VH-VL binders against q8mxu4. Designs and how they scored, part 1

Every score and structure here is a prediction.

Target 1, 107 residues: q8mxu4
Amino acid sequence: MCDRDDCASIASRCTGETIICAFVESITPPKIRDKTGTYELKCPFAEGFTMEIGDLFLFHFVFDGSSEKCTRLTPIPKMLAMVYEKLLKDLRKAKKEGKMIISPTAN
Structure headers, positions and changes below count from the first letter of each chain, unless a header shows other numbers; antibody chains aren't numbered by Kabat.
F, E and O are the ipSAE of ESMFold2-Fast, ESMFold2 and OpenDDE, as the mean of both directions, binder to target and target to binder. V2 is 0.75 times the mean of E and O plus 0.25 times the DockQ between their complexes.
Where letters were taken out, [cut] stands.

## First folded at step 1 (VH-VL)

Design e02 (framework fv_emapalumab; at its last look DockQ between E and O 0.09; V2 from the best seeds 0.00; counts 0 for: pae E 10.4 > 2, placed apart)
Fold by OpenDDE, look of step 2:
Structure e02 (fold): chain C 107 residues (1-107), chain A 118 residues (1-118), chain B 111 residues (1-111)
Amino acid sequence: as target 1 above (107 residues)
Amino acid sequence: EVQLLESGGGLVQPGGSLRLSCAASGFTFSDYAMSWVRQAPGKGLEWVSAISGSGGYTYYADSVKGRFTISRDNSKNTLYLQMNSLRAEDTAVYYCARDYYGDYFDYWGQGTLVTVSS
Amino acid sequence: NFMLTQPHSVSESPGKTVTISCTRSSGSIASNYVQWYQQRPGSSPTTVIYEDNQRPSGVPDRFSGSIDSSSNSASLTISGLKTEDEADYYCQSYDSSNLWVFGGGTKLTVL
């Protein structure tokens, strides 16, 4: 598993589960962006979910080697970007310490 | 090269109307939210209005809500600001600015001066 | 709603370091990203800092941004001050409705 929860870490083909907070850079092709870089999603955005370029989301990813699944998409007000970045860092720390896990895929 | 060119500014009487345009080039216009930001003479910057890339969402400062209308024609790569019921306090240089994916205004036009005076 | 308060003016000699503050009146300064824009006389604004401390391409590393939660303020720091740095500087953030809010601006004079 990667040490970071950001686009750069995803781009390096992270394994396991991760949640990142990122902006939609493009829809076709699907690309997300944060301060660390840009990542082109290998899974399409969820159908029926309205989004525009510039929208902020939490992305829940499950990685298995080169494959990825975006299992959950949560819209976030842009004003909360920093809050969620910190929250995710804390979550990552807690996970590393074995105090909590990321919620499993909801299908 | 990204370019933004405002036009339409001029002298108008209080209560009058004016439509500003911003011609964009050098990028995929529809991919970017756009804003109008104004600056009264000798004063600071004030955000006026914004519109999403697709035009589906519009936003207005309280100071202009109900009087100004932002729109865009993506087929013409042009941003508009329809200003009605103009007031003296609307006197300003109006800049169009590109919103870089919600982070910041990364490109600004040269501005166009709107003067509201009797 | 909130206001971003900046000093009206600051001045410093070339080669020195200057800091411009931007204080949020309500809510946490860290709840939203802060941007900084430079506006030279007779010119349009340009971005020098975004997301609190990130520099756009082309902006020299003499420019840096920081957040101080204890004072509920953001700061723009310019080291190795140059004559061309003389400009008005504006901080910008977002209100509770996720709308754009600018500070009042600070005039930086290079002595």
Scores: ipSAE 0.014, ipTM 0.688, lowest interface PAE 8.2, mean pLDDT 88
Fold by ESMFold2, look of step 2:
Structure e02 (fold): chain C 107 residues (1-107), chain A 118 residues (1-118), chain B 111 residues (1-111)
Amino acid sequence: as target 1 above (107 residues)
Amino acid sequence: EVQLLESGGGLVQPGGSLRLSCAASGFTFSDYAMSWVRQAPGKGLEWVSAISGSGGYTYYADSVKGRFTISRDNSKNTLYLQMNSLRAEDTAVYYCARDYYGDYFDYWGQGTLVTVSS
Amino acid sequence: NFMLTQPHSVSESPGKTVTISCTRSSGSIASNYVQWYQQRPGSSPTTVIYEDNQRPSGVPDRFSGSIDSSSNSASLTISGLKTEDEADYYCQSYDSSNLWVFGGGTKLTVL
């Protein structure tokens, strides 16, 4: 089960996996932003992805005590950015209430 | 109950201007993206413009880009469409529509008629 | 960028089944979700299918949607036709340039 954060909350994360929906603000140094602020990654972006400033992604992070890794990026079309504020709010609410499980497959 | 109520339609000359309003109630307006969709008399639906819940992102069909401006006032629960440089082909019923999570338009207003003729 | 083409009209008797097609002119129909809207005479549109084949609450299960990649089309199927189904039906989709596109509409006449 993967958690959800925002740019403000991820700065305090010490352990676990989390996903944040954010815009690319800078590639070098790696920075992302959302409505809560800007977060400078303590790790490089996941390799193998082409990105531009202003692109919207789900950024997957893994925290191992004091180590931060950005392990995956999932691109989000820019049209969905216009609704992402509500979408993110509803996903976080559903996750906290146990009403939604995010899984790539069912067995 | 979700309600959307358009107003501001009427008769205008080509080259004229008009401002449409859509009063929203029964939901948290600022959480939802909104669109304008129009329908010329006897014709099909045409998407016109969209705006994000915060108002930070706006989008326009090519046919209206540069002439129409979508906006919203979240403190008044109101969506707007400023229409400038109107043409005869802009004659249509204009609908206000709520976007359900970027997926489909789940609520539509009753529409307001804009007629552009001399 | 692309068009969605629907037949101008279809007709069928009550109790029968009708299928309305929606063909995408360029790019794959399967790349983006297709929605279907019903508009009864004198009324605002309402959604009968979203995400290709999902029904909003209150839409009868005799409405169904499907995708056919080989013909690059979506279909709305209405079984057990009722006179209240007489309406215009529009398909709708979008693409990577983030534009909503409607089909031209299909007038369904229940004979």
Scores: ipSAE 0.006, ipTM 0.596, lowest interface PAE 10.4, mean pLDDT 83
Fold by ESMFold2-Fast, scan of step 1:
Structure e02 (fold): chain C 107 residues (1-107), chain A 118 residues (1-118), chain B 111 residues (1-111)
Amino acid sequence: as target 1 above (107 residues)
Amino acid sequence: EVQLLESGGGLVQPGGSLRLSCAASGFTFSDYAMSWVRQAPGKGLEWVSAISGSGGYTYYADSVKGRFTISRDNSKNTLYLQMNSLRAEDTAVYYCARDYYGDYFDYWGQGTLVTVSS
Amino acid sequence: NFMLTQPHSVSESPGKTVTISCTRSSGSIASNYVQWYQQRPGSSPTTVIYEDNQRPSGVPDRFSGSIDSSSNSASLTISGLKTEDEADYYCQSYDSSNLWVFGGGTKLTVL
């Protein structure tokens, strides 16, 4: 059920939260882009962080039973962007193969 | 249809420089990370360098760090590899490859030969 | 750092099945995806298997990939061998420190 081949962590989705791996497409208005298209960001970019078009970041969304809320915006350091993309793929692979135990976070 | 066309290869002396280009067509170039992969005569494949879709993140094999620079111009749909301080062991066919977000190479160019010799 | 080791060459007759192994020197082969590339003489590489066992569009189902944790290896299996399968085959994997690692390549001779 939770097995989907995309940028988001399968483990995260299965525990009632979603982490989206995406690139900044536009700052004003705030938009992100992943392999499937460009998406309007419904939560603002975090203050105090420098974000540029093309930067990679993770958006954390939590489903509270009725709506999705953007809970955290995590910029990926430039030097580690590819490492994080590979780790998300590996987490998805491990979950799909039943090799990891997921502790529930919310709901 | 996805196409990758390399150019810029040739004969250079040790210590020289060369710039390779890869012209991309048939897809939204800025959506894909791109890599250079080389193959020495009669030898296997060796990854050389990668660049993110935006150009903000670059990665290099230890053998070329400090000598090669990968870059891209998304307005021209073109990938580049600037090769400095060339050595005999850099002699290879250099392939441009489309990198499916750091996972695998789904399309490859035809390759361009770089020969470094005195 | 890890290495991926392949046999230098394998040979088999047309119509038979051949298996090419790819053994990882450190860390589990199952921890990261393995891809397989085919390079026919005079041609660029093409992907025949990605993410352990997936086939790109246009690759015949005679090609399959598998992982064997007990030998810490991945395998490419080609059934119903045809002369057009004659090529060099490369496995490729990664970890968080080594973003693209290729095996040394295996030359497949048919007939």
Scores: ipSAE 0.152, ipTM 0.670, lowest interface PAE 4.5, mean pLDDT 79
ESMFold2 (binder alone), look of step 2: mean pLDDT 92; pTM 0.927

Design e03 (framework fv_emapalumab)
Fold by ESMFold2-Fast, scan of step 1:
Structure e03 (fold): chain C 107 residues (1-107), chain A 119 residues (1-119), chain B 111 residues (1-111)
Amino acid sequence: as target 1 above (107 residues)
Amino acid sequence: EVQLLESGGGLVQPGGSLRLSCAASGFTFSSYAMSWVRQAPGKGLEWVSAISYSGGSTYYADSVKGRFTISRDNSKNTLYLQMNSLRAEDTAVYYCAKDFYYGSGFDYWGQGTLVTVSS
Amino acid sequence: NFMLTQPHSVSESPGKTVTISCTRSSGSIASYYVQWYQQRPGSSPTTVIYEDDQRPSGVPDRFSGSIDSSSNSASLTISGLKTEDEADYYCQSYDSSNYVVFGGGTKLTVL
């Protein structure tokens, strides 16, 4: 399990999966931003993704200890940004309190 | 340093129109949502409107829907509020506020501009 | 829609500690971030607490924020009260249907 759910912490190496809700801040180099900070995408598909500055996505990351991979991105309508932010806040809170351990995989 | 400077306030008659401007500096204006918040004399803060960083999404308080239009010009680092069909109850100091980059709260506020709707 | 309810006023002597509550009428207070704004007489609001309990640079550590799920409320605590803390204080939160909602404000008098 990766303990990182935001841009500020994802730069730290971990193993497992995580989902980050962030907007595209820069294309070259590819950077994403959320409320905690900015993260430069190093995944092999960063250049192949259809991303424009200001787009909002759910970024699915897989960490294997030696590399970080962005395995999927899901576009989010900006009008629903607050809904996803709330869901991620609830997830972070539940993990922090030990009440719930949730896979960052959507069913 | 972050600065937000409002202008365009003044005295208008009921039913009139007014356009407020907010000149932003000290941050990448095009990267942040922006809001207008007002405060009637001696009263509390009331959120009025918000606009996404690109201008693609706008949000309005029920009290101003259909009358006010928020817009922005990212090339000029300027936020606007077009106020139509003004009512006495719209009398307030109007603040320009910079949203957190996730929206829904503010880290910086302008000095405000007074709008008085009276005959 | 939801409301955030604050006491209209609170007063205390210099050096003491005051706590201002902000109670949410519906939905969980802990599900969305709470911000606190300070407005001194004749001035614009400034942010003293964001994301429930974080302090912006330049805000003294005498200011702290907390969430109490049992009372569905947020609190702003100011310790070592100083005369310059005299101001109106506003809590603020949101949800998926309400972009921003402010509390009614609390007038803090330091006498």
Scores: ipSAE 0.007, ipTM 0.589, lowest interface PAE 12.6, mean pLDDT 80

Design e04 (framework fv_emapalumab)
Fold by ESMFold2-Fast, scan of step 1:
Structure e04 (fold): chain C 107 residues (1-107), chain A 119 residues (1-119), chain B 111 residues (1-111)
Amino acid sequence: as target 1 above (107 residues)
Amino acid sequence: EVQLLESGGGLVQPGGSLRLSCAASGFTFSSYWMSWVRQAPGKGLEWVSAISGSGDSTYYADSVKGRFTISRDNSKNTLYLQMNSLRAEDTAVYYCARETLWFGEFDYWGQGTLVTVSS
Amino acid sequence: NFMLTQPHSVSESPGKTVTISCTRSSGSIASNYVQWYQQRPGSSPTTVIYEDNQRPSGVPDRFSGSIDSSSNSASLTISGLKTEDEADYYCQSYDSSNHVVFGGGTKLTVL
């Protein structure tokens, strides 16, 4: 049931840099939803990107360094989201097969 | 909890048009990719089309590309399939299906609506 | 693009074990996740296995899924067969263009 690590879960990954998969649930206030629940962000979504409620995004989490919580969340552009999701699934399969793993978060 | 209810099926002549609807309830409709999957009488399942939660991204099977249009109205929790230039081979029960957070994985299906294309 | 091939039918007695195969025509079966759906007569499909080998809540542990890279196949195994297991079973995956691919389906008869 729990072995779905195509993307890091929001609840489990808030150290250094990581990528998570989540749906946009609300723009104001900024909320995202993944398989573990709905999470309200402390800062607004990245500027320059058009986001709609219900869109699936890959988000880049960055650790603040001075706190023990992620303080920055940047959406991955829609045109690239499927490429990243395919890459993450391929990496998961490679890990199961004992092949080399290259994390997109590199942390 | 989760319910999907298709409607709009019926008998149409070749070359005709028909619009199917899928009424969703019990979940945050706008947060999920949705698909249409069809099944010809006595035959297997065939994927038709998929749409993102926002409606910005759509995918179509080669057999329906250019003839069918998938769309959604998130304010009404309703998924649509506009079918144009219908052919006899489009005769099938059409199911509305919800995708999980991952592409190509279905967790809930509607009861289906029958489309018959006959002259 | 690729095809998923299943046997048209399989039959077995109550209490026995049956295995349904799903063979990918090109590319590795392990490249993309495989799901399995059960469709009883007159009903909509329901998921019995997702992501190769995971069971949804409510699906008994008699149902299991596996991947065999040597035969380029996925398999659905049902142990302790019951008459209520009589149904059509479909495997399903997706390609690199995000097109969903279903197998042809297998009719399971329990006599």
Scores: ipSAE 0.005, ipTM 0.575, lowest interface PAE 13.6, mean pLDDT 76

Design e05 (framework fv_emapalumab)
Fold by ESMFold2-Fast, scan of step 1:
Structure e05 (fold): chain C 107 residues (1-107), chain A 120 residues (1-120), chain B 111 residues (1-111)
Amino acid sequence: as target 1 above (107 residues)
Amino acid sequence: EVQLLESGGGLVQPGGSLRLSCAASGFTFSDYAMSWVRQAPGKGLEWVSAISGSGGSTYYADSVKGRFTISRDNSKNTLYLQMNSLRAEDTAVYYCAKDYDFWSGYFDYWGQGTLVTVSS
Amino acid sequence: NFMLTQPHSVSESPGKTVTISCTRSSGSIASNYVQWYQQRPGSSPTTVIYEDNQRPSGVPDRFSGSIDSSSNSASLTISGLKTEDEADYYCQSYDSSNYVVFGGGTKLTVL
């Protein structure tokens, strides 16, 4: 079983869901970056959104074995970016300590 | 271990420009947010600008917005501050500061500072 | 859009305890971490407390930090005061509209 939620760990993910807070590093090919490293997405960025290098998003991924799908892109306003980083840090800490896992669900 | 070294300060006329540099070593530069913090003679600390590890997101204090530009060259482990339309109130020691994390707002390492004097 | 307010100066005798306050003008002090920096004349700031109450390696246990939500304040407490503790002390936090906010600073004199 593979359960992780950052750019360095996502490449080893096998199944399940995760949310990653990361910056857009490259649009073509699609790459995201956080403090742990860069990850090249196996799925393209969602159509209908204006993506710019440096935009901060919550990326919701679903893994079904050898495939991945980015099911949700939630933009993080610059004014709230630091608050969201702290929230994600706290959520990761809770998961690591064996507290109840917060599982994101697609609408 | 971790070292930050500023350069580029000096005397400049009001309305002039200066570019500050901060050479970083001892850590993976591209993984950490970096900031410029200034201190006017005899005054307190004032945050000026911050840049994300990738360089894609920048933040500015209202007092410098539109005049200063923060940037970085991750291939050279160097942070920059381009200062335009300088005013007397920009006179200060400018510190390069490393964020503890991606965006913690805690500065775990500071450079020695470089003095910028805006005067005729 | 908030300010952090510190007393301009505090003084106390060697061996005594001093407390420096840092009051947030709007929003909760507890909503964001508070750091404390020490700056001696001619030197760069150095961290004495981070994340409300944590001490970096090498900082004596005489330094401690606390948060009081009822007064909307953070406090830096220094016990067993020594002459080398004379310095300016700055609190620092962040909000959703600004990356970083510093307090005005407090000059500590040990007499």
Scores: ipSAE 0.005, ipTM 0.579, lowest interface PAE 12.3, mean pLDDT 79

Design e06 (framework fv_emapalumab)
Fold by ESMFold2-Fast, scan of step 1:
Parts: sequence; C-alpha cells; structure tokens
Structure e06 (fold): chain C 107 residues (1-107), chain A 120 residues (1-120), chain B 111 residues (1-111)
Amino acid sequence: as target 1 above (107 residues)
Amino acid sequence: EVQLLESGGGLVQPGGSLRLSCAASGFTFSSYGMSWVRQAPGKGLEWVSAISGSGGYTYYADSVKGRFTISRDNSKNTLYLQMNSLRAEDTAVYYCAKGYDILTGYFDYWGQGTLVTVSS
Amino acid sequence: NFMLTQPHSVSESPGKTVTISCTRSSGSIADNYVQWYQQRPGSSPTTVIYEDNQRPSGVPDRFSGSIDSSSNSASLTISGLKTEDEADYYCQSYDSSNHWVFGGGTKLTVL
C-alpha cells in the first residue's frame, strides 16, 4: 500500500508500508528516534507543517523499488497518553540496554 | 555558558495570581524540555510542572493541577508558570530547571530561584 | 505513583566514607534513571551523579552512585569526606507518566 502525498522523493513504486511511532530527534538534519535507533528522514514536510524537537509522531515508512525510503507524519495528540508513555518506556529500556543507535544509516 | 534567570516572584494574598518567567540562554532552548521545581522554606524539593521542547506536551503535579499553567515562548527563549488560586502551601522558592534529554528525567542546569510568598 | 525514601540525616568525620540510600516504594528502582543533587544553604541544587552512576565534569571521583535491585534502592557514596561536602542531598527519578519524583532529602553533617 502506497501513499505519495508527502513522499515526493519516491520515484517509481511503493513495495509496502510500515508505520512507526517515534520522537523528533533533530530538525537539521531531520532525524527521528525510536527504541531501535535514530534515523534520518528523506521526505520533505508538507507546506506549513513544522517539525519540532521532542514532538511525537506516527511515521509512515515506504520502500520503493530502488530501496529509497520515504516517511509521512501523523501527529500524536497529547491526550493519547498511553501511546506516549509506552514509547518512552521502550526507549528508556533500549538506552539502558545499549541498543540505541547513535550514528545515522545511509539509505 | 548555560544560564537560567527566574523573575516574577513576590508577596501575594491567598486566592491571588502570579506569573513567573525564566529567561534561558547559552543553549538551543526549543530542543529541551523544561521544568519548574519548588522548595518550601526548610523543606525538600518538589517537582511542580514540565513542558516538552515544542510546548506540545505539559505535565503537572497533582497538588497544582487546575491551578497552574506551564507555557513557553521559544522565539523569546522564555519559560512561564501562571499560578492561580494561590494557597499558603504554595509559598516556596521556585526554580527553573533544564532537562538533559528526553529519556533520563535528569535536570542538568538550575536557575537561582525566585521566592513566592502567599500570605496576608 | 511511587515515593523515594531517604534518611533524614547522616553524620561522619572528615576522611571517612558515608552512604546515603534512596528506596523506591513500588516498581523497580532499575526501571528509571536516578540522579543525585547537592544543595548548600542559600544555593541552587547542583548535580553530583546523573543516570545512576555518572559524574558531571568537575565532580570529584570521591562521589559514586549505585543501584541495588535486591533492596530496591539507589545509593550515593562519598569517600574521603571533606567539610565542603556538608549539604542536603536529594535523589530524583522519573516515572512512565512523565512525573518527576524527589526523595525527601538527607542532611549530611561533617564534624
């Protein structure tokens, strides 16, 4: 399932969709952080949308046929406390166990 | 160097309101969560409220919920605490504290504090 | 949703070693990081230990932190005690509800 609304960098086709829940780690360069590590974003943001460090989003991740990655953003409202608390718990556990990836990976 | 400078403290009557400010410098303000921590005369430290770097998420101690509002203006590098319906037990030195990162709950820098006295 | 309990006071002579405990009332002490802050009269708190056992730059290695899961507690140990170490010490942790919890504080007297 492909969604190209916020993924102008996808050239040919989408081979699948993955949704991850992650914090904004860095604005320039744009990076997100979840329990498995820190990842650099390749998608441009929608016009008028501002990504702030510490914000929590659902990121829609799509592979195209050339292995290029693309993300789309859905803000998580602060009233969804259970999702927010679970993610923070998972991230703290991963950090204590040394599983967080500090260096970005090339796409 | 990192600096946090609180202001706005003073004497106020029970039921009154007061607004505290914390001017931050020496770091990228919008990248860090901030907190207010208070200390009543002769007593220990008590966490009051926290706000995320973007301002999108706010948290409050049960003792202040519904009365206090934390906010920030990232364009001015300033943290605020609006205190309403003040009670004698709110009398304390109020410290502005900087979060270290999103995962640890560590406060790496503290301001000098501003005294709030609630009495007639 | 938990409390951190510290002894009210501890006293020891210069050159000796003291240990201050911080016990968590529910859940595991290891579930979240523990920090230790030092506060002298009329001053703001400063950090002596962060993330269970890390020292900030400028804090002497006489200060150390540890976690003991069997007693559900964190400990601050100060060796080679000096008169300058006289202060109030606070442990602090943070729960999954984004609620920051401080211990009641321990007054360290060096005489």
Scores: ipSAE 0.011, ipTM 0.644, lowest interface PAE 9.1, mean pLDDT 79

Design e07 (framework fv_emapalumab)
Fold by ESMFold2-Fast, scan of step 1:
Structure e07 (fold): chain C 107 residues (1-107), chain A 120 residues (1-120), chain B 111 residues (1-111)
Amino acid sequence: as target 1 above (107 residues)
Amino acid sequence: EVQLLESGGGLVQPGGSLRLSCAASGFTFSDYYMSWVRQAPGKGLEWVSAISSSGGYTYYADSVKGRFTISRDNSKNTLYLQMNSLRAEDTAVYYCARDLGYSYGYFDYWGQGTLVTVSS
Amino acid sequence: NFMLTQPHSVSESPGKTVTISCTRSSGSIASNYVQWYQQRPGSSPTTVIYEDDQRPSGVPDRFSGSIDSSSNSASLTISGLKTEDEADYYCQSYDSSNLWVFGGGTKLTVL
């Protein structure tokens, strides 16, 4: 039984690509929010992409061991974004109430 | 500081039209969803319409669908509500509100309101 | 669609605690965030609680929000009542289409 997010597979490809699922929290400055917190994006939002506060994207990053860059953005339909938002709300409440056991996974 | 200033309210006859404006200042207007919320005299709050930060998505309450049109001009930091085919039950104070959308779920700043009276 | 039902009015003495309920008619109250707004006579509404239980900057900690799935309701609790808390209070939530729904409002009288 895998408890993986249905929003995005944390697929570690041979190329070192990482995919994360996050909401656009701010456009100026560019910030994204996922279940671990809010992060300012140092990689600018790609030109030609329409991004709005509250949009959910799969953000693709490539790591070379010392730096990262955003290589791809995939929009997630709004109806699925709302489902993910509810999940984040539930996780936040569970932590606050001490109901969820937080344990780093080695595997 | 964040400011929202509504204008355009007034007296209009049933079947008439009116355009409301909301001038925003003190924040990056193009980053936020915006909503119109109304309140009939002595009654409660009723959400009317919302528009996404780019203007690409619009939402309407069933009571106003097909009659009202929400729009925005990000170059002028202004939100609009075009009201057509007005009815007596549209009489209300109309508030402009900054809408943090479904990701944050609330209206964090409200304007002072502008009164629209629909009567013969 | 759904309706949010609030008591018409509540009253209590200064220094006491009041609780205002907001009951959802269809679907789970816990499935969508609940906000609470305060409106003093002649003034625009202001947010006192967002995302069920969060306080905006500047709102005193005597204001708190909670969700009770058993009664399908949200509650706004105000402790240490002050005369300036006298106002109309509205709960608000939304559905999957981002249609915002307000409760009918509760008039709080402090005296």
Scores: ipSAE 0.007, ipTM 0.601, lowest interface PAE 11.1, mean pLDDT 78

Design e08 (framework fv_emapalumab)
Fold by ESMFold2-Fast, scan of step 1:
Structure e08 (fold): chain C 107 residues (1-107), chain A 121 residues (1-121), chain B 111 residues (1-111)
Amino acid sequence: as target 1 above (107 residues)
Amino acid sequence: EVQLLESGGGLVQPGGSLRLSCAASGFTFSSYAMSWVRQAPGKGLEWVSAISWSGGSTYYADSVKGRFTISRDNSKNTLYLQMNSLRAEDTAVYYCAKVEYSSSWYYFDYWGQGTLVTVSS
Amino acid sequence: NFMLTQPHSVSESPGKTVTISCTRSSGSIASNYVQWYQQRPGSSPTTVIYEDNQRPSGVPDRFSGSIDSSSNSASLTISGLKTEDEADYYCQSYDSDNYVVFGGGTKLTVL
């Protein structure tokens, strides 16, 4: 049982989404970077929107058994950029432990 | 200001091939994902294929996988759909659609006029 | 496995309110955003609702969208019906296996 508000703003417990908070490292090719490394973005529609190096997003992925696919992107205001890297470890640890992952971005 | 103009549709026999083009203008083509959506006469919308802004990722409906190839030329602001091994059930109006990302999702914000593909013997 | 089901047709008088449903066959309707497209006879589709309940610029506020988790459905509501609203309406969402999924479409007749 999951409400739209719960699923939309945090890690979706309903769909088994993986949430990654990452910086845009490269536009061509599209790459994102978090504390664990650099990843090439493989989102069918997400790559279509305008990205700038240094932008922060919450990248929502669903594991399909063989690969992860991006299902949603949530832009994070630039004002929070400087503190986001400090939260990446805590956010990923909380998700691994089955706890709710809450975005630092306030309503 | 945004315009999408499809071309390349026509009559083709089963087993044949056809290439559709979509000429885009009025926006930064290289910044947006693009999609093809089709509609058989008198029937509903069916998604066919999508391509990321860079061309680095392509996605296909199961009904066309292995037969159709989506591609783009960002230097010419043009989207393509190469259609091989055509079947009667591929008969449809094919729409070129622009994908817009807004807030936390994407949708088809602009659609072309469509081009008719008729597969008949 | 995932399908979006719409009624084939709905009809209502000018000035009245009509609601078109879009029911997801498996998984939660709230898992992914729902969009609604309007296709008038002889025309290309145009977006009337995106991200469940947002209206593009130029779409009148008579059009609204909603999600109901209890019935596992999304709804498009059109109030103050006008003859120009006569069209086919399609819901659309995302599925990890099928990517873009459209509903079967609903023909709205304004009598």
Scores: ipSAE 0.006, ipTM 0.581, lowest interface PAE 13.1, mean pLDDT 75

Design e09 (framework fv_emapalumab)
Fold by ESMFold2-Fast, scan of step 1:
Structure e09 (fold): chain C 107 residues (1-107), chain A 121 residues (1-121), chain B 111 residues (1-111)
Amino acid sequence: as target 1 above (107 residues)
Amino acid sequence: EVQLLESGGGLVQPGGSLRLSCAASGFTFSSYAMSWVRQAPGKGLEWVSAISGSGDSTYYADSVKGRFTISRDNSKNTLYLQMNSLRAEDTAVYYCAKDLDYGDYWYFDLWGQGTLVTVSS
Amino acid sequence: NFMLTQPHSVSESPGKTVTISCTRSSGSIASYYVQWYQQRPGSSPTTVIYEDNQRPSGVPDRFSGSIDSSSNSASLTISGLKTEDEADYYCQSYDSSNHVVFGGGTKLTVL
């Protein structure tokens, strides 16, 4: 999971894939909320519109140097949401302490 | 609409009690830690108390420990602050704030409008 | 317990750059995230910086944050000052016991 200013999501010279675990904040327009804020998606949510506000998903984005494209959505069961929230908290703590580095794929 | 709305403020005499409420809407309330932050007239922000999403963990500033009790009702999407043994120095606007970090990084991404509590004889 | 110390006020002309410091009295500034909030009179605080140096959506890139471990301080820098930047600014952090602390606040005046 990358911060909003990570190279894979923001930087214009960098290309890569970013994975964000986030809650559905709004369906129209499509917005997700993670631990760093609320983001409007450039891609629509998956077909079937089975998403409800508050559902937890893994969102996969590819950044091509100028725009982000959502390439994959993986639902996380609500019954496991607490486990995933703790995992994200632990990952953010590890990142702050320099224990984890997320690197995009360079092209 | 994602919002927090405080209520319950008012004028109370020293030694009295008051209960504040914060109604939350537009997000999964039980997934987020919540805080109360106050601001005395013309003064800076002071953190008062926090509660985990489940309600199992509570935290208090030393100035209010033993007098104030934070609680929440996740079925009603409402946060509460029970204030007892009020003192003149408790006079402040009380803000409800949402924590994005689920109880340990303390990033307040959403704030209510505030409710004024005046403790005066 | 720890304290976060900010200057009471800072002022600068439109178009210039201003920096507001936030010094931690005990514990490492780098060990705990620092947030910065902007508050205009009669309004609730809003976030301008979180996690030391990140900007929320909608906050201009004129706002930036930094950490200096050698002085045990965080800084908020605002470039290209505009009149609408006039406000009180607060830094905020926490400790290992989950006590949350705000700095005393800095009143920014744009001359």
Scores: ipSAE 0.000, ipTM 0.559, lowest interface PAE 12.5, mean pLDDT 77

